# Ledger of designs, part 26: VHH binders against Gliding motility regulatory protein (frzE)

Target 1, 240 residues: Gliding motility regulatory protein (frzE), of Myxococcus xanthus (p18769r270to509)
Amino acid sequence: DISNEVREQLDRVESDLHMLRDDAFRFVRRNDDGINTLHGNLAKMADHVAEARLVPLSTVFDAFPRAVREMSRTQGKEVDLVIENADIGVDRSMLGDVRDALVHLLRNSVDHGVESPDTRQQLGKPLNGRIRIRVRVDGDMLHIEVEDDGRGIDPERLRQAAISKRLINAVQAAALSEREAIELIFRPGFSTRDQVSELSGRGVGMDVVKRKVETLGGSVGVSSRIGRGSTITLRLPQSL
Key: E = the ipSAE of ESMFold2; O = the ipSAE of ESMFold2 at other seeds; V2 = 0.75 times the mean of E and O plus 0.25 times the DockQ between their complexes.

## First folded at step 15 (VHH; framework vhh_8fcz_2)

Design k2 (at its last look DockQ between E and O 0.72; V2 from the best seeds 0.00; counts 0 for: unsure alone 62.5 < 65)
Fold by ESMFold2 at other seeds, look of step 15:
Structure k2 (fold): chain B 240 residues (1-240), chain A 124 residues (1-124)
Amino acid sequence: as target 1 above (240 residues)
Amino acid sequence: QVQLVESGGGLVQPGGSLRLSCAASGFTFSYHEMNWVRQPPGKGLEWVSGISYTGSYTTYADSVEGRFTIIRDNDKKMVYLQMTSLKTEDTAVYYCAKDLSTHYYDETGSFDSEGQGTQVTVSS
């Protein structure tokens, strides 16, 4: 009988199609599982490679106590340097960037931030100024804080310097909060040096440091209070 | 006491190359950022390039980026400016200078030339 034979053949074709579909799904799922396993293993290998590239920040920081003593002697000041958690590691490729940023900050703190011993005595401060470098890790981010107990950053002085350099006008300056005014230190061309100098604020300043840190995926922050001191915070990925 | 002695200038044709040198003395070289500035004829000083403490950061004026390279050697207390693809507008007296960066504390100062500079003349 022809009608029964056709029906049976259609049933066999349908069964074969179901089997092929099931085999195809198993193949696809196994390949997806293998791809996910490979992605996971590659992620683990990337983490291991990143850890192997880390070097302790002490390799950079060990020279800083001597540098601060030399800078302090040149300025007739007494400044103590405290370094915390220097054994935390950072990608070797960033050591020079960290070193140069921190030398800039240390020099600003010693040369311009920390007051003379006579001034500190008049202010009721310890005669020795203090600079602290604190390192911590928060997730994938390295935080390096450089704090001094000096004169602090004067937001009104910064507003006036920015007006003199034509970075903002007087109306814009008056509208800045104190926090926003302090952030002016990161503006290209900014300087508290002689406001009439065309060269003030050039060179490798905090605007350049901030741009480099941001190119590396990080950020730079500042906190300050007049008479109490300032803190600059570098946030950098621990590994690139 | 602080001395910066520039050398290496001269007459070159457009497209030529020149390497300027700056010998530093009288201060602790390794903790100062260093810069090149120039004074074109009849004009004021222009900043050209800057280099950080160990050379990790370099910056250049837009007009020279890609053509000039600033280099420092802290062991020899030298700063160099390698100039290539020179143009007539690069004609100037070139000076090296220290510490042009941001000073964010309440303190005031200005740039003074500490050397006599070195003349670069780019002319057909």
Scores: ipSAE 0.542, ipTM 0.784, lowest interface PAE 2.0, mean pLDDT 84
Fold by ESMFold2, look of step 15:
Structure k2 (fold): chain B 240 residues (1-240), chain A 124 residues (1-124)
Amino acid sequence: as target 1 above (240 residues)
Amino acid sequence: QVQLVESGGGLVQPGGSLRLSCAASGFTFSYHEMNWVRQPPGKGLEWVSGISYTGSYTTYADSVEGRFTIIRDNDKKMVYLQMTSLKTEDTAVYYCAKDLSTHYYDETGSFDSEGQGTQVTVSS
């Protein structure tokens, strides 16, 4: 029974071929799982490297109380500084940019935002002005708010300054909402100085700060109320 | 009582280099942006370059970008202007100045020049 033996051998070969096919598909699936695992592990490693590059904002903020005291003394003012959440970290590569932006904001608030004690008394405000720096994280974005309780930003003053600098005409100025008028502080060459000159509005102003922040992937915002104060918000990716 | 003392000028040929220095006193140097301005013969003041409080931001007039570099040293209270590829158009008296930037409350563009400036002359 030669034909019977051949039939049995063919059945065995067929079974072996099915096993090999199943093994091959099982190997492909295992390899796909391994690639997905490697992908996930690489993502976790990238996250750990990014966290290791973070430096607490306190390394920048620790100098600010002294800075505000010096600025206040020079201007004959009394200004209290409150700093919240300075232990939140930021990418080391952004520390200088954050430091210089915040010094600019502090100088503007002390020198020009917060009123003199005599003026504050006449306005019924506490004699000590107040500057508040608050830090928070929202997703991957770091928010740094610098708030003062000074005179606030006057949108009509900004409209008039922009006309004087020939950035816009009177029709364009009248068409700006209050929010749009306040945003004029970010225009290159903008100045609230009455006298138009080649030097006013030059140097490192809010337009330069905004451009740098945007290059880093962030944004700069402003909100203000006349007589009540202003808040400048820097939004930056926590790591890059 | 702010004092800004410029030095380092001189006569150079076109294509040459110079480094200007500005020594500051009478104010807390690191809390102010610093600038270089110049006055060419028979003309008004032109802004040249600016540098932020610790140096993270620098800006340059179009006519000097790529050729001039502004540097500050807060420990020594010094500002420098490294000039290269000098042209005859760069001939001027150079002054340093603090705080020329845009201000969102009041005017902040005050020019303080208490020294003689430093003369840069670029000629064949």
Scores: ipSAE 0.533, ipTM 0.788, lowest interface PAE 2.0, mean pLDDT 84
ESMFold2 (binder alone), look of step 15: mean pLDDT 78; pTM 0.796

Design k3 (at its last look DockQ between E and O 0.42; V2 from the best seeds 0.00; counts 0 for: unsure alone 62.9 < 65)
Fold by ESMFold2, look of step 15:
Structure k3 (fold): chain B 240 residues (1-240), chain A 125 residues (1-125)
Amino acid sequence: as target 1 above (240 residues)
Amino acid sequence: QVQLVESGGGLVQPGGSLRLSCAASGFTFSYHEMNWVRQPPGKGLEWVSGISYTGSYTTYADSVEGRFTIIRDNDKKMVYLQMTSLKTEDTAVYYCAKDLSTHYYDSSTGSFDSEGQGTQVTVSS
């Protein structure tokens, strides 16, 4: 909690620097050469403060190997987790959003993506399933990929489910490409009732995750091949 | 064995407030999303609210948005529903439930299985 205190003070410093910049423009307007130099230096200081607000993703990811082990055990599966580049940082304010999105993805991969050991043996796959989390930074954007080597997302099953849920008709479903069909997982109505009860398909689904990520200025992508596995990609600004 | 024990219900006047609690045991609490559902008198089950694994995402039914707040405490393995501005249509037995989300493989939906006896909320003058 001592690190939280330091982070809170750094946020206050960043706010003060913005006010100083504004005041400098007001008072030093008469010396244009000096104003340009001051503006540049204040921008550099704001960048350094923003960098100090970042916390390593390992603070979130360190719990995931145990989580995947326990999820796998309760499902009677064998799953290895590989995490790459967890030393990359993200704005503290986004850690919870990243954590909860990734737990959702890991649970989907273990529970529904990766096949049982017996099924994997019959398919000629390694007995242990694999989930890989890879982080990279591209410009100002953080990319987090979660890949499994499971059954993959079947676009025909998604087309049929969307027809059954009355999101689209058969003509519309046939017109979707495989990629477009897979993206049906992000549709709000995709988690519809399939029973008389009003509870079917409720909870925190991928449509909720996508909306939150987009509110933060990011995006969510999906790529999959039947029998080979799936990749979900979260793109987020590294700092806000 | 999975157990969910609801409490905190009672009789309250319209406009009043209540806080419901749900104590969870028998599973690794932080690896599951949690939800509140309710059953009004003579009607089927209605979903009320959901909360993600550590609480970063919350969702609410339109009828309660702005009035109810879902909260979880993973250290104590508790889920709460803070209800304010209660209306007579909020009268119901309230249950907590885990894992109602739709997963994206095979497009199947989450299923509800009542784990506890629920807690009665009655809003009347």
Scores: ipSAE 0.556, ipTM 0.801, lowest interface PAE 1.8, mean pLDDT 84
Fold by ESMFold2 at other seeds, look of step 15:
Structure k3 (fold): chain B 240 residues (1-240), chain A 125 residues (1-125)
Amino acid sequence: as target 1 above (240 residues)
Amino acid sequence: QVQLVESGGGLVQPGGSLRLSCAASGFTFSYHEMNWVRQPPGKGLEWVSGISYTGSYTTYADSVEGRFTIIRDNDKKMVYLQMTSLKTEDTAVYYCAKDLSTHYYDSSTGSFDSEGQGTQVTVSS
């Protein structure tokens, strides 16, 4: 049989093998933990890089209260501007597009949407008109809503304008729902096509704004109620 | 008082180039879209080009697309029209104008305001 010395050596070998097994499990666990930590850190770094490309919308919105005040003064109106969530960021490459779209909307609201103080008094509205810009993020999409409490968009006037611009005929215009008629503001040629009898120039219209927003991967919407006001909504990817 | 002063017109040969300038004063320039319109001899006004408030959007009439470039400088309150590959049908008095887009609230189209004198461009062999 086996001497006590050999047995003791075999016992130590067995103990060492159990310890090595445990060390091997610990080593595998540490490597797996390290890989998971690295994956987590890389994901955090990617998020941080994406956030670093974002510029707060306040960089363009800060000028808007002064702009609206000056536009209002020129028109003999009183219009308050409320901006919500301007600290939300957008890819810096889109700042100019967002600014120019919003200035266009603000100009339309002040000049043509919000009624004069006398008219607002007759309608039982607060004498100061209101324009509200609301920003929110939904997933990877930025939503910017520009709402005013003015006269609203009149679908019948849009039908008539589209007929005058030769975009549709009277039968087609009569067939449009109110929603479809309001959507005419986005119709290619609505803002830029001359009337047959009126060859005066056109400008940058909502069809151009919509096209650019769509090229950036977004969309533009409108809702309006006569006498209550209008809301234009820009949806844009927050990061390109 | 709103003032728009056009300049830079002249006589050029077909295929030539010319740059028109428009100096604006009397209003806050950066709050307005700007446009070029023209009036050919014996014809009505026609729109040529438009540019948004900081220049992020530009539009052109089909007849000038690819040949004309509209530019603005809000610090100097200037609008420019860079014209190339000029044709005899480009002969016209050119005017700059503000705010010609359709007003979707009242469904009216912005109309040309004749505040400036215009600048004559004549393209002739």
Scores: ipSAE 0.579, ipTM 0.805, lowest interface PAE 1.7, mean pLDDT 84
ESMFold2 (binder alone), look of step 15: mean pLDDT 78; pTM 0.792

Design k4 (from z2 with S101Q; at its last look DockQ between E and O 0.65; V2 from the best seeds 0.00; counts 0 for: pae E 4.7 > 2, unsure alone 64.7 < 65)
Fold by ESMFold2, look of step 15:
Structure k4 (fold): chain B 240 residues (1-240), chain A 123 residues (1-123)
Amino acid sequence: as target 1 above (240 residues)
Amino acid sequence: QVQLVESGGGLVQPGGSLRLSCAASGFTFSYHEMNWVRQPPGKGLEWVSGISYTGSYTTYADSVEGRFTIIRDNDKKMVYLQMTSLKTEDTAVYYCAKDLQTHYYDTGSFDSEGQGTQVTVSS
């Protein structure tokens, strides 16, 4: 008889252990569910805060037609500016950086990219140059393209300038693809020519613009075809 | 008519400080990047520092980085160069210049619009 009582106690202990195991699993599941719900709610709040911080790019772009007109007049050129999707927003904290980068690109296009009317007529181009700013959002990234229909970027001039500035040697320059050569414009110290022979190609150049954009978590790209024009693309997170 | 008027130079001992000023007129100041260049005695021009349109980024020659600070005030149409830890090799006439930047399409150039301001660092 004694052995029968032991068996019954053992059965009861086993049953209690199964219930304890089940209770522990339920506790873990409930805790996981609660944490996941909290994470979801926090993500929704973060999204609302980020959207509330956005300011339309039109607040920056509205001054650009006047700026391009003034730059064009100073250079004796006629340049049309077209802006697309300026109602797209960007984090307020980035407005100054975006403005400065874009004015730099516009200045370069008007002053140095777009040809004089006489030259454009000789080339069979419309007398008015064109600069187009296009904005789009892809995921969490803002893409701003600045395109001109000017002379384009000459990869061979860039290779020669880089050799002259001792950034690369002739063998390295010859090994660069056309796209790689064009990207030399982002190289620190790069310059094609200047009238101040002691200047190292420093100042506010594309390398400085690129560094600033990269500090904001973005990137800068270039695409160009000689005689047809150039496109500089800024990629920035829409929110910091 | 573009006009840039530099001031604030003078005679200073090594290790000293000076703040140069440049007053601009005759153009829409905020549409232009601003720079300081200098001409040491008997030498050509050297670029010193540059500042973007709103001041969001600044650049410096290696020889002055950490010692000089460029600042602009678009409302007052002023650009400044705060110089500290001055050395004898900083002795030069300092000029303010607009739009002195690298150009990936074509040739850029410097032309002085002002008289400059003399900085002399000597014991």
Scores: ipSAE 0.270, ipTM 0.666, lowest interface PAE 4.7, mean pLDDT 83
Fold by ESMFold2 at other seeds, look of step 15:
Structure k4 (fold): chain B 240 residues (1-240), chain A 123 residues (1-123)
Amino acid sequence: as target 1 above (240 residues)
Amino acid sequence: QVQLVESGGGLVQPGGSLRLSCAASGFTFSYHEMNWVRQPPGKGLEWVSGISYTGSYTTYADSVEGRFTIIRDNDKKMVYLQMTSLKTEDTAVYYCAKDLQTHYYDTGSFDSEGQGTQVTVSS
C-alpha cells in the first residue's frame, strides 16, 4: 500500500509540525519571560539603590537630647525630649535641611513655648516640659511631628499682630477661625511683636522653613491649643 | 558670657567689595541662627541677612539680595558677610546677632553683643 505510506508521512509531518510549533512557543515565551525577569531585576536594583541612599533619622536625632538639655539649661527650664521611630530613613541629601528645621522647632519650643518651672507649677503642669518628635511614613512621604506641652500659640495675639501690620482689618481678623489665625505664622515676615520695625518678622522663621520644605516637595502644618501646647508637622518625601 | 566680635569693615569705593567676619564665643554656636544687622548714619537698626543652624537656609533683605552673601563656619564659630557692588547707602555699622526671630511665640529683642564694624562707602 501506497496510500498507507502517504498517510504515515502526513502523520509524521503533522507530529513534527506540532513539535516545532511547541518549540517556537517555548522560545518566544522564554524570551518574553527573560525580558520580564530583567525588568523585575532592574526594579529590584533601583529599590536597593534607593534604600542604600536612605540614612536613618537617628543620625540627625541622636544629637537632639544634648541640644535640648543645653537650651533648657540656658533658659533655666527643665525639658524632657522623647523621640519615636528614629530608625526610619531619609535621603542623605536632605539631612541638613531636616536638622535645621527641627533645631529651629526645638529652639522655639524650649526658649518660648515651654513655660518656666514656676509658671508651670502655677498652671498645674508637670515641672518638666515635654517635647515629642514622632516620625511615620505614609506612602512615599515622611511625617515628622514636633509637639510641646507649652503655652501654645495664641490666635488672638496673631490676629492683633496682623491688624497692626495692616495685613488684614478688624472685620477680616474676626472672621478668621482659630486654625486660620494660627497659620498666620507662615506668612513672610510675620511677627507677633506689638510694633512693626525693620527687624520685626525678619531672620530665619517659619516662612523660610516652610518655603524650603515646599521646595523639597513637602508641606508644613501647625496645630495648637492655648495652655496645652503646639504641634508642628513636616511632610517630606523620603527620597528625592 | 556671649561674645560676638565683628571685623573686616573699612573705607571702600562704590562698586567695591568687603568681607565682614564675626567671631562667636560663650554659647554653642551651632544651636543658634545667625544674622547681620546694620545701623546707617541717622537711622535705626536694619536687618540685613540671616542664616540657619547648618547654613541650609539663608535670607536677605530686599536691598542687599543678590549683592551680599552670608556664610557660616560652625567648626570655627564664625559668620561672614561677603558684600559686593557696594553702594553709598550701605554705609553703616554692621553687627552680628544670634536668634532674631522665633515668630510663633514672642520674639526676643535684639541686643548688640559687640561693638560692630564700620563700613563706609564713598568716593
Scores: ipSAE 0.372, ipTM 0.724, lowest interface PAE 3.5, mean pLDDT 83
ESMFold2 (binder alone), look of step 15: mean pLDDT 80; pTM 0.816

Design k5 (from z2 with S109D; at its last look DockQ between E and O 0.62; V2 from the best seeds 0.00; counts 0 for: pae E 3.8 > 2, grease 24.8 > 24.2)
Fold by ESMFold2, look of step 15:
Structure k5 (fold): chain B 240 residues (1-240), chain A 123 residues (1-123)
Amino acid sequence: as target 1 above (240 residues)
Amino acid sequence: QVQLVESGGGLVQPGGSLRLSCAASGFTFSYHEMNWVRQPPGKGLEWVSGISYTGSYTTYADSVEGRFTIIRDNDKKMVYLQMTSLKTEDTAVYYCAKDLSTHYYDTGDFDSEGQGTQVTVSS
């Protein structure tokens, strides 16, 4: 019979369609699995590349004890430098930026922060000043702290300097809290002036350091107490 | 005894180029930021450019940005100022100086030991 032949053809077609559907589902599943595996492998490769680009901070810090010793000798001071966790790595491309920022901070601490031996004796402090560099990692961010046990940052001196440099007026200066006054060290204008006869505060200062650190995705902070010392903290991504 | 010796100045027409040099001695060069400062005729000093200890940071006065480039070579104890697209207002005696930045405990001041080098830009 002809009707049975038609049914057989329809059964074969239906079977073929089910097989094609199953094949299509398997193809889609394999493709999804392959894409996910590829994405995972690419992520691992990116991690390996980032790790391969890291170099220990000791490559920057190893010169610092000699630098501090020479700065101290030139200033007639005695300063001890302590460095902690220099084995932590950073992207090679940031080494110069980190080195320049830290040399600036070390010079500030030796030249201007740590008191002369006579003054330290009068204050009942250890004759040798102390500078400590500490490195910590939190997630993918580095924290580099430079701490000295010197005279600390005087907010009133900073208010007066800012008035003298015409960055703010006396009313604005009086309105600043102690914390806000200390943060004036980061203002553009402690290193840039419009007045022709006044060059003080020009050049490469903390405002330039802060801008560079922020361009790299980081931040800069300051904490200080008069008579007890200051801490400057650089926060930088470990990799770019 | 700190010594800074500037050279490379001269007479140049507008649009021209010059490269100034500053040779440093008597101090540990790499422990200091370096700057160029200029004094136009009959005027006071004007800051031009600064460069950090290893050269990672450079800064420029608005009037020279894009035209001047500051470079340092710590091995040779040299700082340079590459000047291009020179204008008549760039006419001045140029000095190099160390440590002009404001320190967070104190202020930096102009510290020149050299005689400068004359740059004259004239048609």
Scores: ipSAE 0.319, ipTM 0.692, lowest interface PAE 3.8, mean pLDDT 83
Fold by ESMFold2 at other seeds, look of step 15:
Structure k5 (fold): chain B 240 residues (1-240), chain A 123 residues (1-123)
Amino acid sequence: as target 1 above (240 residues)
Amino acid sequence: QVQLVESGGGLVQPGGSLRLSCAASGFTFSYHEMNWVRQPPGKGLEWVSGISYTGSYTTYADSVEGRFTIIRDNDKKMVYLQMTSLKTEDTAVYYCAKDLSTHYYDTGDFDSEGQGTQVTVSS
């Protein structure tokens, strides 16, 4: 065995090693706790920045009653606009895209969807047409629905246009369901006009709107019933 | 009463540049899509470019994409067509027009509102 001096030295070394072990564990725990706290605080800051970037859709929608009034007047129509949940926010960077898409949809509904008062009377509809914009949030996705109570989208007109433009043949057109036919409005290059004998690639159509919405991470849907009206749904991430 | 006044045309050499302008009045400019349409000599109308209400979406005919840029200024009620790398095929009278969007309910026809501006590209 060992002298008393050697035993004392070994006892001191053992004690020092236990202390170093305990200190090392405390250091690691403090470091890990600090990293987790920093990560949590950074996540909270990121959430606050994202929240601060949201602006209410009313900044866009407030101009729509005046726009619909002008469109209706110039078309000899009477159209009521109802807007729901305009206080819901969206990333400021998307405001222009949302405004342009919605003005396009409003123009389609007023100019071409909602019938004249005389026609509506003959169809047994209220003389004033109605357009409703409804906003909701589902998870991180913003849903904007624009619906009108107009003539609806005629799938047979769309089938005929697609045949005329050689996108499909008559057999293929007859095989399309009504929903599939209505979705032809989103095809690039699709138009109700013959593109080889008329203005081709005209304007900013639904294919352009859908493409932009998709580049923002969203989608566009359509639902329509002849004689009862149409609904276009924009689905967009609330924040980018 | 809608008025659209085109300007900025002229004679240029191939490869050259021009900037067309269109001044709008008589309607609420920001509520309307704007377009450029052209008519080459002895031919029908051809759509050139379109721009959405705030300018967020722009579209171009295949023949001009990459060479022409459409711009709007809603405060000044102006639409422009910046043309570069001009070709002899671009020779035409250029018109601006409102609301040529493809509509999924019905169709409409183009009616020229102004006199247009002549662009001639030749050696």
Scores: ipSAE 0.378, ipTM 0.719, lowest interface PAE 3.2, mean pLDDT 83
ESMFold2 (binder alone), look of step 15: mean pLDDT 81; pTM 0.827

Design k6 (from z2 with G50A T102I; at its last look DockQ between E and O 0.42; V2 from the best seeds 0.00; counts 0 for: pae O 3.7 > 2, grease 31.4 > 24.2, SAP .717 > .668)
Fold by ESMFold2 at other seeds, look of step 15:
Structure k6 (fold): chain B 240 residues (1-240), chain A 123 residues (1-123)
Amino acid sequence: as target 1 above (240 residues)
Amino acid sequence: QVQLVESGGGLVQPGGSLRLSCAASGFTFSYHEMNWVRQPPGKGLEWVSAISYTGSYTTYADSVEGRFTIIRDNDKKMVYLQMTSLKTEDTAVYYCAKDLSIHYYDTGSFDSEGQGTQVTVSS
């Protein structure tokens, strides 16, 4: 019977289609498993490469005690340097940037932040000033804090410096909060880069340091209390 | 005693090149930012360029950016200024100076330690 044979052919086609569907689903599932495994292996390899590129911050920090002693002696000051967690690593490509930023901060703290022993005695502070470098890792970000117990950043001096460098006028300066005035240390125009006719405060400013840190994917912050001291914080990705 | 000795100046044609040198003594060179400043005839001092402690950061006055390069060698305690595409406006006595950066606790002042080296650019 011809009608019966057509029905059998259709039944066979239906069975073949179900088998093909099952094979296709099995193939897709195996492919998804393979892709997930490969992704996991690649992520693990990326982690191993990043770890292999890290160099302990002690390679940078080892020179700092000598530098602070010399800066202190030159200024007639007594300054203790405390360094915490120098075993934490950073991408080798960032070592010079980190070193130069930190030497700049140390010089500011010793030369201009920490008061003379006589002044510290009059203020009821320990005669030895203190600078602390603290390192920690939070997720993928490295945090380096440089803290001193000196005079603190004076927002009025920064307002006046910005006026004298013609970055803002007196009305604009008066409108700044103390926090905003302290943030002037990061302004590009506050750097001496743009002024050829006035030499005071020229050189590599904090705006250049901040731009480099931001180019590396990080940020720079400041916290200060007049009479109590200041903290500058560098935040950098631990690896690039 | 801090001492900075500049050399390498001379007479050069417009478009020419010179390399200035500054030899440092009397201080720990690697702990200081270094700068070049210049004094054109009959004018005041003009800042030219600065370089950080290991050289990771360099800055230049707008008038020289792209033409001048500041370099330091901490082992030899030397700072250099490679000048190219020189213009008559670059004629000046060039001085080396340390630590002109902004002090966020206070603003510093210029402290020239050397006699300078004369650069003259003329046809």
Scores: ipSAE 0.337, ipTM 0.708, lowest interface PAE 3.7, mean pLDDT 83
Fold by ESMFold2, look of step 15:
Structure k6 (fold): chain B 240 residues (1-240), chain A 123 residues (1-123)
Amino acid sequence: as target 1 above (240 residues)
Amino acid sequence: QVQLVESGGGLVQPGGSLRLSCAASGFTFSYHEMNWVRQPPGKGLEWVSAISYTGSYTTYADSVEGRFTIIRDNDKKMVYLQMTSLKTEDTAVYYCAKDLSIHYYDTGSFDSEGQGTQVTVSS
């Protein structure tokens, strides 16, 4: 349990360094420019501590190929998973949140996004569906994209579901752009699953995922084209 | 074969507590969200709570939030529902279910539910 003690020590050190950097910056603002060098050095030390807390996303992603194969077999589909840049690190405290969000997205893609092999052949697509997870870092933000090459999100089905659930009326639904209609997936309580609708409840939905990501200081985006596929993008701070 | 076995129900007075259990087998438990649903006497099914794959996300119906807690143990392949401050309105057969997640593409098929466990509050 020595690694837990080291992690806790690193957490405290990082917090203290950030506080010192902020105080030094205020001092430089009020006083002679000769202290700017100290601010820069303290910021670099805080960055080094934050980097030491990162763990590779491969610790989360290594189970995903097996998970996708099991999901695919259950659904009678053939789906390939491609993972890019899993060596990029993320704050250890976010691993569970990232894992659970991504498993949710993978299930949606396999169960409902990717078409059967027969349908894909008729559409001129490769028989094996494809899901790609791509990771990149932009500044202090981690971007995780989950893309499938499936049927895409149908904005008209989302408009109709929102009318049925009385979230909007038909006039309001007709006024939504395709982008606005697709974003209905983030509305609290939104669902197209009949049993959840009949039960007056829901499972863990995209609204819950989005709220958690936003609480961590990030954001969630969606883009989709009917017949071509969908991409969900998670943006998260690389460290907290 | 997928199997979900609920237990832990019983007769309890209003204000009392119970803990329901669900034993899962026949699938890779950690790849599935888990849910509790209930059926009050003479009424349809009502969703109660859900928990994500590692437990990082939990959600509750408004009627039970603050009183019920969903927990999972992936090592033991168990889901629990800790119920406190029970009301007569909580009387129902309780079922666990996997993968009731909201799908943004289309409506999926229903997961198998177990036989349920009866919770009776005073009745």
Scores: ipSAE 0.363, ipTM 0.710, lowest interface PAE 3.4, mean pLDDT 82
ESMFold2 (binder alone), look of step 15: mean pLDDT 81; pTM 0.825

